# Designs tried in a protein design chat: VHH binders against q68dx3r342to642. Part 3

Target 1, 301 residues: q68dx3r342to642
Amino acid sequence: RDLCVVLLNGQHLEVKCDVESTVGAVFNAVTSFANLEELTYFGLAYMKSKEFFFLDSETRLCKIAPEGWREQPQKTSMNTFTLFLRIKFFVSHYGLLQHSLTRHQFYLQLRKDILEERLYCNEEILLQLGVLALQAEFGNYPKEQVESKPYFHVEDYIPASLIERMTALRVQVEVSEMHRLSSALWGEDAELKFLRVTQQLPEYGVLVHQVFSEKRRPEEEMALGICAKGVIVYEVKNNSRIAMLRFQWRETGKISTYQKKFTITSSVTGKKHTFVTDSAKTSKYLLDLCSAQHGFNAQMG

## First folded at step 1 (VHH)

Design a15 (framework vhh_8k46_1)
Fold by ESMFold2-Fast, scan of step 1:
Structure a15 (fold): chain B 301 residues (1-301), chain A 119 residues (1-119)
Amino acid sequence: as target 1 above (301 residues)
Amino acid sequence: AVQLQASGGGFVQPGGSLRLSCAASGRTFSEYAMGWFRQAPGKEREFVSAISGSGDYTYYADSVKGRFTISRDNSKNTVYLQMNSLRAEDTATYYCAAETYQVEDFDYWGQGTQVTVSS
């Protein structure tokens, strides 16, 4: 049977497996194909409602596969079984990564998260990150470049929402001018500068999931951010996230779930904060993700 | 942490020449792009010229192309702006700036040096 794993470089890898195959077996095959050695930072995830859900290595593929995958070993007109190789655990500084290929994967992930608006920052930083990506891919601004002739597609470097606000032509002009003024950094050096800039962002390494307040209107969207440092509670307004509360792990008491409810207790105030998810499975996943992130933080120092 | 000192400004008649210098303190000067900006009375600061850390790429505002030349001497931690065929509209305070590994492309701004072009 076939399943597709989307790699961070955009490549779609067809993986051969059977109904008894585990997520861990697929992960090992994919990371071996990608020549990754520092595996602790990576995981396989499925996407649901534009959110990534990481899978345990012991999970059998048949339990998470789309309907009909088990019965139809050929590619069908039904839903394709797709998983994503993604970074699950983010280091505070790229200097903690031993291999250049691992640093490159972090660059690709953060680059993609900026474009897909999973990692938010202000417009000035978005334009700078786009220029750094141009430096990584094209090197220095070509001296012979005609200013009116485009040498890149803005949608590959700048988020769609910013393009819509500024217009594609204005983004092209602003980014080209910034690239023209930029340093002689290219390749890996430009990628490392991109990493340094993104690693200083408040939302760096935060895995975000939609939730609803137990006490507010059900249609008012909130989000929980779960990362190595702890949990962040966001209000979502106009496709922007505003941090309302931050819980470092040392400030976090008991985390519990009951049905669709996820509850986090402040160890400082003793107050309980309850959120509603779309399912009991999602609430349990958030609890497990919190445990994994806390464990990672303890392991790294 | 780069400190910048601009110098070389003065009074010149139209058609004259001046060379501006920007001396930087720092141990990795060759890793920074350097730029010149100017601000005329009552106007916003505008870009004039920039040079990559290696010196391999140079950039110029359309208003100064063919008249100004930017260069650098990494052994002296200095960037230069050679200004030829000066015009009255080149009258401004000239600032040098250095790119860093920080969020903004030009984070360190030097003291200005005044250039006045008048008959």
Scores: ipSAE 0.000, ipTM 0.114, lowest interface PAE 20.1, mean pLDDT 81

Design a16 (framework vhh_7mjh_2)
Fold by ESMFold2-Fast, scan of step 1:
Structure a16 (fold): chain B 301 residues (1-301), chain A 122 residues (1-122)
Amino acid sequence: as target 1 above (301 residues)
Amino acid sequence: EVQLVESGGGLVQPGGSLRLSCAASGFTFDDYAMSWVRQAPGKGLEWIGRIYTGGSTSYNPSLKSLVTISRDNSKNTLYLQMNSLRAEDTATYYCARDSEEVYTIGYGMDVWGQGTTVTVSS
């Protein structure tokens, strides 16, 4: 049967499997193909409403496949069952990663998350990161031909919302000038500097999921950010997130679910903070994700 | 009727390996996260790790290089693989049923086994 796994470099990998294949078997095949050795940080996820949901290794593919996949597939070239290889656990500093290929995967994911506006930062940092990506992928500013022709596409380096606010012409001029003035870093060294910058961002390593206020007012958009350090509660408005509350694991007494409700109880205040998800399955997933992230944090020590 | 029974304990030489099993009965095993906990003679309980319904695991960081937790839902059995055993790993090992609805930073376990003893000595 046909299964497509999207890799962080943009490659679509076709994986042959059967109805009894597990997520873990696919994960092993995909990471082996990609020559990844530090597997702890990675997982396979499916996308629903622009959010990634990570799958446990023991899950059978037939449990998560689109309707009709379990039946003998017709002889076609089109895959309808898609998973994504993504980073699930983010280290605080790239120096904790032992292999260059693992660091490269972190670079690719953060680069992609910035372009797709899953990772937010201010305009100055976005421009800096774009220049670092140019150095990593293109090399030094082309000094031999200093004509006014563009040598790169701004949409490959700067998120669309910033291009719309600044205009493409202004972005091109500012990025080109920053690139011209930048140090002679390229390849892996430029990628490591990119990682250093992104690892200092408040949104770094945060897995974000939409939730609703317990008051169920449609105009009150909220999100939960789940990461190695704990849980962040965001108020969402016009594509920007404002942190309202932060729960470090040591400050979290317990997390519970009941049907569509997800509740965090503070060990400091004893107060309960309840959120509503779209389904009982989503609430349980958020609980499992919190447990996994806490366990990862404990492992890092 | 709900019951957990550990097995596989015994005497092991330092540097050796041992696999513990926990047989579950009286409940739908597939619906629960499961945990391993140990207690050394004269000491308190020490959490080893847990495995969730989907198979993902979480470990005590001081023990993560030494242990692997797995489950076989077709046999209603939980496993703890231990490698490079040291004298300080001598303890009674318990399996426990964990809650899928409540995660406590400490322990969310509501059903415990009777324990199986592991002794590491030359």
Scores: ipSAE 0.024, ipTM 0.430, lowest interface PAE 5.0, mean pLDDT 83

Design a17 (framework vhh_gefurulimab)
Fold by ESMFold2-Fast, scan of step 1:
Structure a17 (fold): chain B 301 residues (1-301), chain A 120 residues (1-120)
Amino acid sequence: as target 1 above (301 residues)
Amino acid sequence: EVQLVESGGGLVKPGGSLRLSCAASGFTFDYYAAAWFRQAPGKEREFVSAIDWGGSTTYADSVKGRFTISRDNAKNSLYLQMNSLRAEDTAVYYCAADYDEWGSYEYDYWGQGTLVTVSS
């Protein structure tokens, strides 16, 4: 039986498994193949409605596989079973990471999240991060013929929304000039500066899921951000998120679920904040993710 | 400037009613939890009632069924309707709100208080 795991470098790894194989067995095979040593930060996730859902290591693959995976012939399977190797737990500073390959994986994911607009920041920072990525991948600004021949594609470094707003030509000119003026950083040093910049962003390390308010208008889209520090409540406007509330773990009394409802309760006053998800399974997942992030924060304390 | 200003306190007889108001200024009230606390002479400040941004309410056991907390986000105001008042409800009542970006469960902003006296 075949399973595809997408790695952060874009590689699609075909993994051989059976219906009794666990997520943990696949995770071990994939991380061994990728030569990762610091496994604590990583997990396997499936994607649903553009959101990543991390899987528990004890889960059997057949429980999460698409319809027909168990029964279909290998070659002619109609539904591809795809998982993603992703960073689940984000450190506050890259200096806590012991291995260069682990730091490189953090770089790859943050770069990808910027491009796919999962991590938002202002235009000036987006351009700076694009230049740092160029420095990491191409080194110093090319001294030979660049004037009539572009040396990079803007869509590989700058998110589509900014390209549409500025136009591809203006982005290319501005990024190229910033690259020409940048300091001479070696690939790894450019990646570390990229990490330093992204680690200071408000949305760094925040895992975001769509929710709705129980008591506000039905069409008001919201999101919950779950991270090492706690839970963030966002209002979603013009494809951007505005933080409305933040709940630190030490001050969170109870997190409970009932059907499609997810409730956070203050330990101090008993104040309750209730959100509606698309399913009971999603509500339970958010509670489990909160427990995992809280545990990670306590471990790093 | 962030400010909370209470009003509506006064002298009432046991069994009477009062409505307290709290006007918030200098911030957007809609997304923050707000609460009423009280302090009787010679006693510690105690929790009375809270309302979150979604409208969910919490009450101290001593006031359940008698007090009702509410908010009017359009007017940036918090209210406490107090019915069936008892002598033991005599206290200075304080409005409190959380305006922290990381919403700690300690209230950051407090009013100066309004005195409620329940006496025959």
Scores: ipSAE 0.000, ipTM 0.118, lowest interface PAE 17.5, mean pLDDT 81

Design a18 (framework vhh_8k46_1)
Fold by ESMFold2-Fast, scan of step 1:
Structure a18 (fold): chain B 301 residues (1-301), chain A 118 residues (1-118)
Amino acid sequence: as target 1 above (301 residues)
Amino acid sequence: AVQLQASGGGFVQPGGSLRLSCAASGFTFSDYWMGWFRQAPGKEREFVSAISYSGDSTYYADSVKGRFTISRDNSKNTVYLQMNSLRAEDTATYYCAKDFWSGYEDYWGQGTQVTVSS
């Protein structure tokens, strides 16, 4: 039985497993293949409605696999069971990471999250990050460069929404000029600078999931951001998330679930904030994720 | 050694103005971009503004566009942040930063406190 695991470098890895294999067994095989030593920060996730859901290592694959895979799947050309190796726990500073390969994985994840608009920040910082990525991946500004000749594709470095807002030509000109001025960083140093910049962002390391108002107001799309520091409540309009409330773990009295409802209680005000998810399974997942992130934060000091 | 001395902070009412200064030493000031960052209590440091080595290019966080103006005087090795129409949300310690594009060692100055309240 085969499943596909997508790595942060874009590689698709075919993993052979048994019906009774656990997520943990697949995780061990994948991280061994990728030569990762600092496993604490990583997890395997499936994607549902553009969101990543991390899997517990004890989970049997047959309980999460598509129908047919559990029933001794027939050989088909379709790739029907896909998981992703992703960073689940984000350190506050890359200096806490012992190995260069771990730091490189953090760079790849954050680089991708910026481009796919999972990590939001201001236009000025997006241009800075694009230049740092260009420096890390392309190298120094070309000496022979003529202003009218593009030497990179803006869509590989800048999110599509910003390109649409600024125009591709303006982005090309601004990024090229910034790249010309930024020539002191080399390869890994540029990646570490990218990490330092992203690790200062309020949205760094936030795992985001769609939720709705308890009063079933469909026009009020919301999201919960769950991270090492706590929980963020967002209002979502178009593609933008606006932080409405931020709860540090010390400010969180309790978190509970009942059916499709997820409730977080402020220890400061005593107020209960209740959200509706698409399923009881999703509500329980959010509770479990909060517990995991809180535990991670406590371990890091 | 790189040294950045931020000053000009203080206590102002909403709608007021302040001008922050950052005196730089220990590097060739005119060769580097300079920036301002801020940190409110219990929050992460956030980007405020940046200016190119020549002063020809400036960048601003969306929250301060139209209200703040960054400038520099290369003859005095000083970068400035003119803050107009101040809001309670602008309350933070403001830090001057050496060019974070070209150098790996970001230097955060000692900072200058800005408090906007009535």
Scores: ipSAE 0.000, ipTM 0.104, lowest interface PAE 22.8, mean pLDDT 82

Design a19 (framework vhh_gocatamig_d2)
Fold by ESMFold2-Fast, scan of step 1:
Structure a19 (fold): chain B 301 residues (1-301), chain A 119 residues (1-119)
Amino acid sequence: as target 1 above (301 residues)
Amino acid sequence: EVQLVESGGGLVQPGGSLTLSCAASGFTFEDYALAWYRQAPGKKRELVAGIYSEGSTVYMDSVKGRFTISRDNAKNSVYLQMNSLRAEDTAVYYCAADLYDEYSGYDYWGQGTLVTVSS
């Protein structure tokens, strides 16, 4: 049976498994192949509507597989089964990571999340992060550059929305100009600087999921951000997220679910905040994710 | 703490000269690139000149041949020698350093020094 796991470096890894295989068995095989030693921060996830949903290690693959996966030897199904190796728990400082490969994985995920617009920041920081990625991948600005030929493609370093707003030519000019004046950092040092910059962002390490107000107004789109520090409530307008409320775990009372509803209670005000998800499964997932993130925070200090 | 302090701005006639100085402290000056930017009223801040740690320089086209950037690592200072000044050079000039500190932003900027080129 075939299972594809997408690694943070973009590699598609074919994993051999059977009907009895668990998510944990696949996770162990994938992390062993990637030579990862600090496994605590990582998980396997599936993607639904551009959002990642992490899987428990005990889950059997056949329970989450597309229809026909059990029958992969049969030619009646063309569905592929794809999972992603992702960082689930984010440290506040990269210095807490012991191995260079772990730091490199954090770099790859944050860079990818910036490009795919899962992690938002202002225009100036987006340009600076693009330049740091150029330093990490190409080194110093090429002194013997052919002026009529770009030495990089802007879409590999800057989000599409910013390119559309600024134009590709302006982005190319500004990024190249900034690259010429960047610190003479190379490889790993440039990646560590990228990590230092991203760790200061308000949305660093926040796992975001769409929810709706319990009032069910057509224009009332919301999102919940769940991270090591707590929960963030976002209002979503014009494809942008505006933080409305922030709950640290100590400020969080009971979190509960009932059918499609997810409720978080403020321990400070006693007020209940109820959100509607697309399914009871999603509501339970958000509750489990909150418990996991709170436990991680308590474990790391 | 990291500080960049500009000086040398003033009023000058077209065709005149000025030297801007930037005194830096709080970081290992010799290891980092430094730059001069300028911003005229109603315009975006733009790069004027830059100097790398190894001494290589870069200039915007409109100042090439007229402006010279230099550094003195022993004095932790960067300079911008401006010759043949034009009315279009009128702007607030800023010194910038590309270094990161866990307690500060990506780039450090000075407070700026005003250069006015008019009769």
Scores: ipSAE 0.000, ipTM 0.119, lowest interface PAE 20.4, mean pLDDT 81

Design a20 (framework vhh_7b2m_4)
Fold by ESMFold2-Fast, scan of step 1:
Structure a20 (fold): chain B 301 residues (1-301), chain A 119 residues (1-119)
Amino acid sequence: as target 1 above (301 residues)
Amino acid sequence: EVQLVESGGGLVQAGGSLRLSCAASGFIFDDYAVGWYRQAPGKQRVVVASITYGGSTKYSNSVKGRFTISRDNAKNTVYLQMNSLKPEDTAVYYCAAEWDYGDYEFDYWGQGTQVTVSS
């Protein structure tokens, strides 16, 4: 049977498997194909409502596959089973990564997360990151740029919301001018500067999932951010996230779930904070993700 | 405080070798491209060699094939291996580190180490 795995460079990898194949077997095949050596940071995820859900290595593919996949021993045009190779655990500094290919994968993911507006930062930093990506991918500003003709497409470097606020022409002009004034870094060095800038952002390495207030107002949209440092509670309004509460792991007491409810207890105040998810599976997933992130943080020191 | 400290200079006979070290402290060393410069008496300071974090190197024409720049990021140290030394290599040798984009000059300099090559 056929499975499609989307890599961080945009490549779609077709993987052959059977009804007994596990997520772990696919992960091993995909990471071997990609020549990755530092596997601890990576996972396979499926996408649901624009959110990534990481899969346990022991899970059989047939349990998460689309309807009818198990009964199809050969490829059909009816259903494509798609997974994503993504970074699950984010290091605080790229210097902790041993291999250049691992650092390159972090660059590709953060670059994509900026463009898809999963990682938020201010306008000045967005422009700086776009210029660093140009330096990484094109090198120095092309000399003899005669007619101010574009040598890149703004939508490949700057998120759509900023292009809409500034206009495409203004973005093109400002990014080109910033690129012209910059030539100290190129290639891998520009990627490392991009990583350093993104690693200092408050939203760096935060895996975000939609939740709702336990209050009887279903319009109150919230999000939980789960990362190596702990849990962040966001209020979501007008497509933006505002951090309301932050729980460091050492300040986090019991985390529990019951049906669609996810509850986190402050060890500092003893107060319980309860959120509603779309399903019991999602609540259990968030609990397991918290345990995994806490364990990762403990290993890092 | 950011500091670069050079060591390994000295007096050597023509045809001999020296290894210079540049030890960095007070900053994230792997964020820096590091260069070696030299200044002979009465002359301007000139670039000798440079190395990026990723290991890409550049050399001046006067030292190509004789000098080798390398780095050990775990020890926060950059090295300059100088072989087949000539009297015209006599100078004070400085290391310099460049940190930010948009600048074409080095941000931090060491105090220098004297290299003297006798005939």
Scores: ipSAE 0.000, ipTM 0.109, lowest interface PAE 20.1, mean pLDDT 81

Design a21 (framework vhh_etentamig_d1)
Fold by ESMFold2-Fast, scan of step 1:
Structure a21 (fold): chain B 301 residues (1-301), chain A 122 residues (1-122)
Amino acid sequence: as target 1 above (301 residues)
Amino acid sequence: EVQLLESGGGLVQPGGSLRLSCAASGFTFDEYAMSWVRQAPGKGPEWVSGISWDSGSTYYADSVKGRFTISRDNSKNTLYLQMNSLRAEDTAVYYCAKDYYDSSGYEEFDYRGQGTLVTVSS
């Protein structure tokens, strides 16, 4: 049987497996194909409602596969069985990464997360990151470039919301001018500067999931951000998320779940914060993700 | 470029009141939630209060609930903390924080202001 694993470079890899294959077996095959050596930071995830859910290595594929996948010898399912190779654990500085290919994977994911609006930052930084990506992927501003001629597509470098606010023409002009005036960084050096800039962002390395407040009106959308440093509570308005509260792991008391409820207790205030998810499975996942991120933080600190 | 400048601290007697201010610049103030964090002598940082970008939601530590009121004026890029019924335990340096609560101290907290000292004593 076959499934598709989407790599950070955009490649779709068809992986052959059987009904007893585990997520871990697929992960090993995919990372081996991609020549990744620093596996600690990576995981396989499925996407549901634009959110990534990381899979346990012991999970059998048949338990998460689309209906009918188990019974088919070939990939002819009505639904595509698709997984994603993604970074699950984010280091505070790229210098902790030993291999250039690992650093390149971090660059690709952060680049993609900015374009897909999973990682938020201000307009000035978005334009700066776009220019760094042009330097990394295209090189120096072309000497014979006519200012009015486009040499890149703005949607490949700048998120859609900013293009809508500024207009495509203004983005093209400002990014082109910044590129023309930029340093002579290219290739890996430009990628490393991109990583330096993104690693300073408050949203760096935060895995975000939709929740609802039990205390506030049930219709009000919120989100939980889970990262190496702790948990962030977001209010979601106008497709933007605003950090309301941040809990470092040392400030986090008991985290518990009961059915669709996820509860985090502040060890600083003693206050319990209860959130409602779409399912008991999602609540348990958030608990497990918190444990994994806390463990990663302890290991790296 | 993010700058946060706290003011309004001072010496006050138990039961007194103070109003702290934080002047923000270098970012779009009305798009971010803001917090007050304090650090008492010899202790780690303690989160005190938070307010949403539109003032629609406010949050308080149990130790200050009913005594402190957080507010903001987006037209002036200013965050406020009204402190009533002050106690000796409220003695601390109070910091304004943008979008991230961090107990790592000055060296690693890029978006924390200089702080303003509040001393509650007779």
Scores: ipSAE 0.000, ipTM 0.129, lowest interface PAE 17.9, mean pLDDT 81

Design a22 (framework vhh_7mjh_2)
Fold by ESMFold2-Fast, scan of step 1:
Structure a22 (fold): chain B 301 residues (1-301), chain A 118 residues (1-118)
Amino acid sequence: as target 1 above (301 residues)
Amino acid sequence: EVQLVESGGGLVQPGGSLRLSCAASGFTFSDYEMSWVRQAPGKGLEWIGRIYYEGSTSYNPSLKSLVTISRDNSKNTLYLQMNSLRAEDTATYYCARDWETYDYFDYWGQGTTVTVSS
């Protein structure tokens, strides 16, 4: 049996497995191939509606595989089974990471999340992060650079929405000029500065999932952000997220689910906040994710 | 325009009772959840409780035995009944239009002051 695991560097690994193989077996094979030693922070996830859902190591692949995967051991493009190696638990500072490969994986994840607009920040910071990525990849600005000739593609460094707002030419000119004037950081040093900048962002390390108001008003698209520090409730309008409420773990009472409903209780106000998900499975997943993040926070802080 | 006007505040003896009112206008009062919130001098905001459009209630556990929230949809009026008042209950009391799933209120009254003193 074959499944594809997408790595943070963009590689697609074809992993051979059995019908009885577990997520944990695949995770071990993939992380071994990638030479990762600090496994605590990583997980395997599947993507559904542009959201990542992390899988437990004990889960059997056949329980999550697409229709026909078990029955058809030979190739069919419509039944491709794809998983993603992603960071599930985010440290507050890169100095807590012992190995350069682990720090490099954090850099790749955050760079990808910025570029794919999973992690939001203002235009000034987006340009700064693009320059740091250029510094990490190309080193110092090319001394023999011909004026106006591009040496990089803006879409590989700056999110599409910013390129649309500023125009590609203006982005290219501003990023190139900032790169020319930047400090002489190389490779890993530039990546560490990128990590430091991203680790200051309000949405750093937040895993975001769509939910709905219990009243199901058409204009009330919402999201829950779950992270090491707690839970964030977002209102989603015009493809942007506005934080409405934050629950630190110490301020959370009971978290419960019933069918498609996810309820979090404030230990400060006693108030219950109920959200509707697309399924009972999603509600239970959010509950389990909250428990996992709270446990991680307790171990690290 | 949405307008909320609190009334009924004043000076009360310790152990006394007081009923606050909130007159609502500019929206269909009967369709919305309503909350009471208070702020003691030099302190932060403290949520008291909520009443749903159909009349069911939810309270701050620390205050549940001391307060009762009610509403009269025919008069567009929200009420807060307070009993066994203590000096610690001295605060400005606000009514607010509530958003059920959030710890967030979209409209507030100007407040009415309750002073509990001998």
Scores: ipSAE 0.000, ipTM 0.123, lowest interface PAE 18.7, mean pLDDT 83

Design a23 (framework vhh_gefurulimab)
Fold by ESMFold2-Fast, scan of step 1:
Structure a23 (fold): chain B 301 residues (1-301), chain A 118 residues (1-118)
Amino acid sequence: as target 1 above (301 residues)
Amino acid sequence: EVQLVESGGGLVKPGGSLRLSCAASGRTFSYYDAAWFRQAPGKEREFVSAIYSGDSTTYADSVKGRFTISRDNAKNSLYLQMNSLRAEDTAVYYCAAYEGFDTYEDYWGQGTLVTVSS
């Protein structure tokens, strides 16, 4: 049987497996193919409602496969089983990463998360990040470039929402001019600057999942952000996330779940904060993710 | 604005020891995650060691067991004790400090040269 794993460079890898294969076996095959050595930071995830859900290495593929996958061993099936290789644990500084390839994977994911609007920041920083990506991919501004002709597509460097607000022409002109005036950072140096800029963002390394208040207001959307430093509670307004409350792990008491409810208790105030998810499975996943992130934080010091 | 000034670099024989210091203006190092980096001629800047809130520490594999990072908040100083020095430790050593994941500012010193040679 075959499944597809999407790599951070956009490559689709076809992995051969059987009905007894585990997520861990696929992860080992994929990371070996990608020549990754620092495996601690990575995981395999499936995507549901535009959110990534990381899988435990012990999970058998048949338990998470699309309906009919175990019954249809044929590669030509239109019902493709797709997983994603993604970064699950984010370091506070790229200097903690030992290998250039690991730093490159962090660059690819943060670059993609900016474009897909999973990682938010202000307009000025979005333009700066776009210019750094141009430096990483093209090097210095092309000297032979005709000023009126574009050498890149703005939608590959700037999020769609900003292009809509500024217009494509204005983005193209401003980014091109910033690139032309940019000092000579190229290749890995430009990627490392991109990493440092993104690592200082409030939403850097935050894994975000939709939740609802236990109070009766189904039109009011919320999100939980789970990261190495703790948990962030967001209110979602006008397609933007506004941080309402931050819990560092040392300020976090008991985390518990019951049915579709996820509860976090402040160790400082003793107050309980309860959120509603789409399913008991999602609530348990958030609890497990919190435990994993807290453990990662403790391991790093 | 925070300024970092490194000192303590010099020439030392293999197997010798040096202690690097980094002095900060403004807030004490207790408000920052702080780190030492180094850059050898012709190589990229590499991580050496970091000290975090609560004084937990991390070390690069190449220096673990030989180097010790510490800080003295009363003196607003960060230190790197380097023991059993090797020729491959020859580099310019930089001090760095930053307030955490929701700040845009990091601070770097000008560097101090360490040469390990007979």
Scores: ipSAE 0.000, ipTM 0.162, lowest interface PAE 18.7, mean pLDDT 81

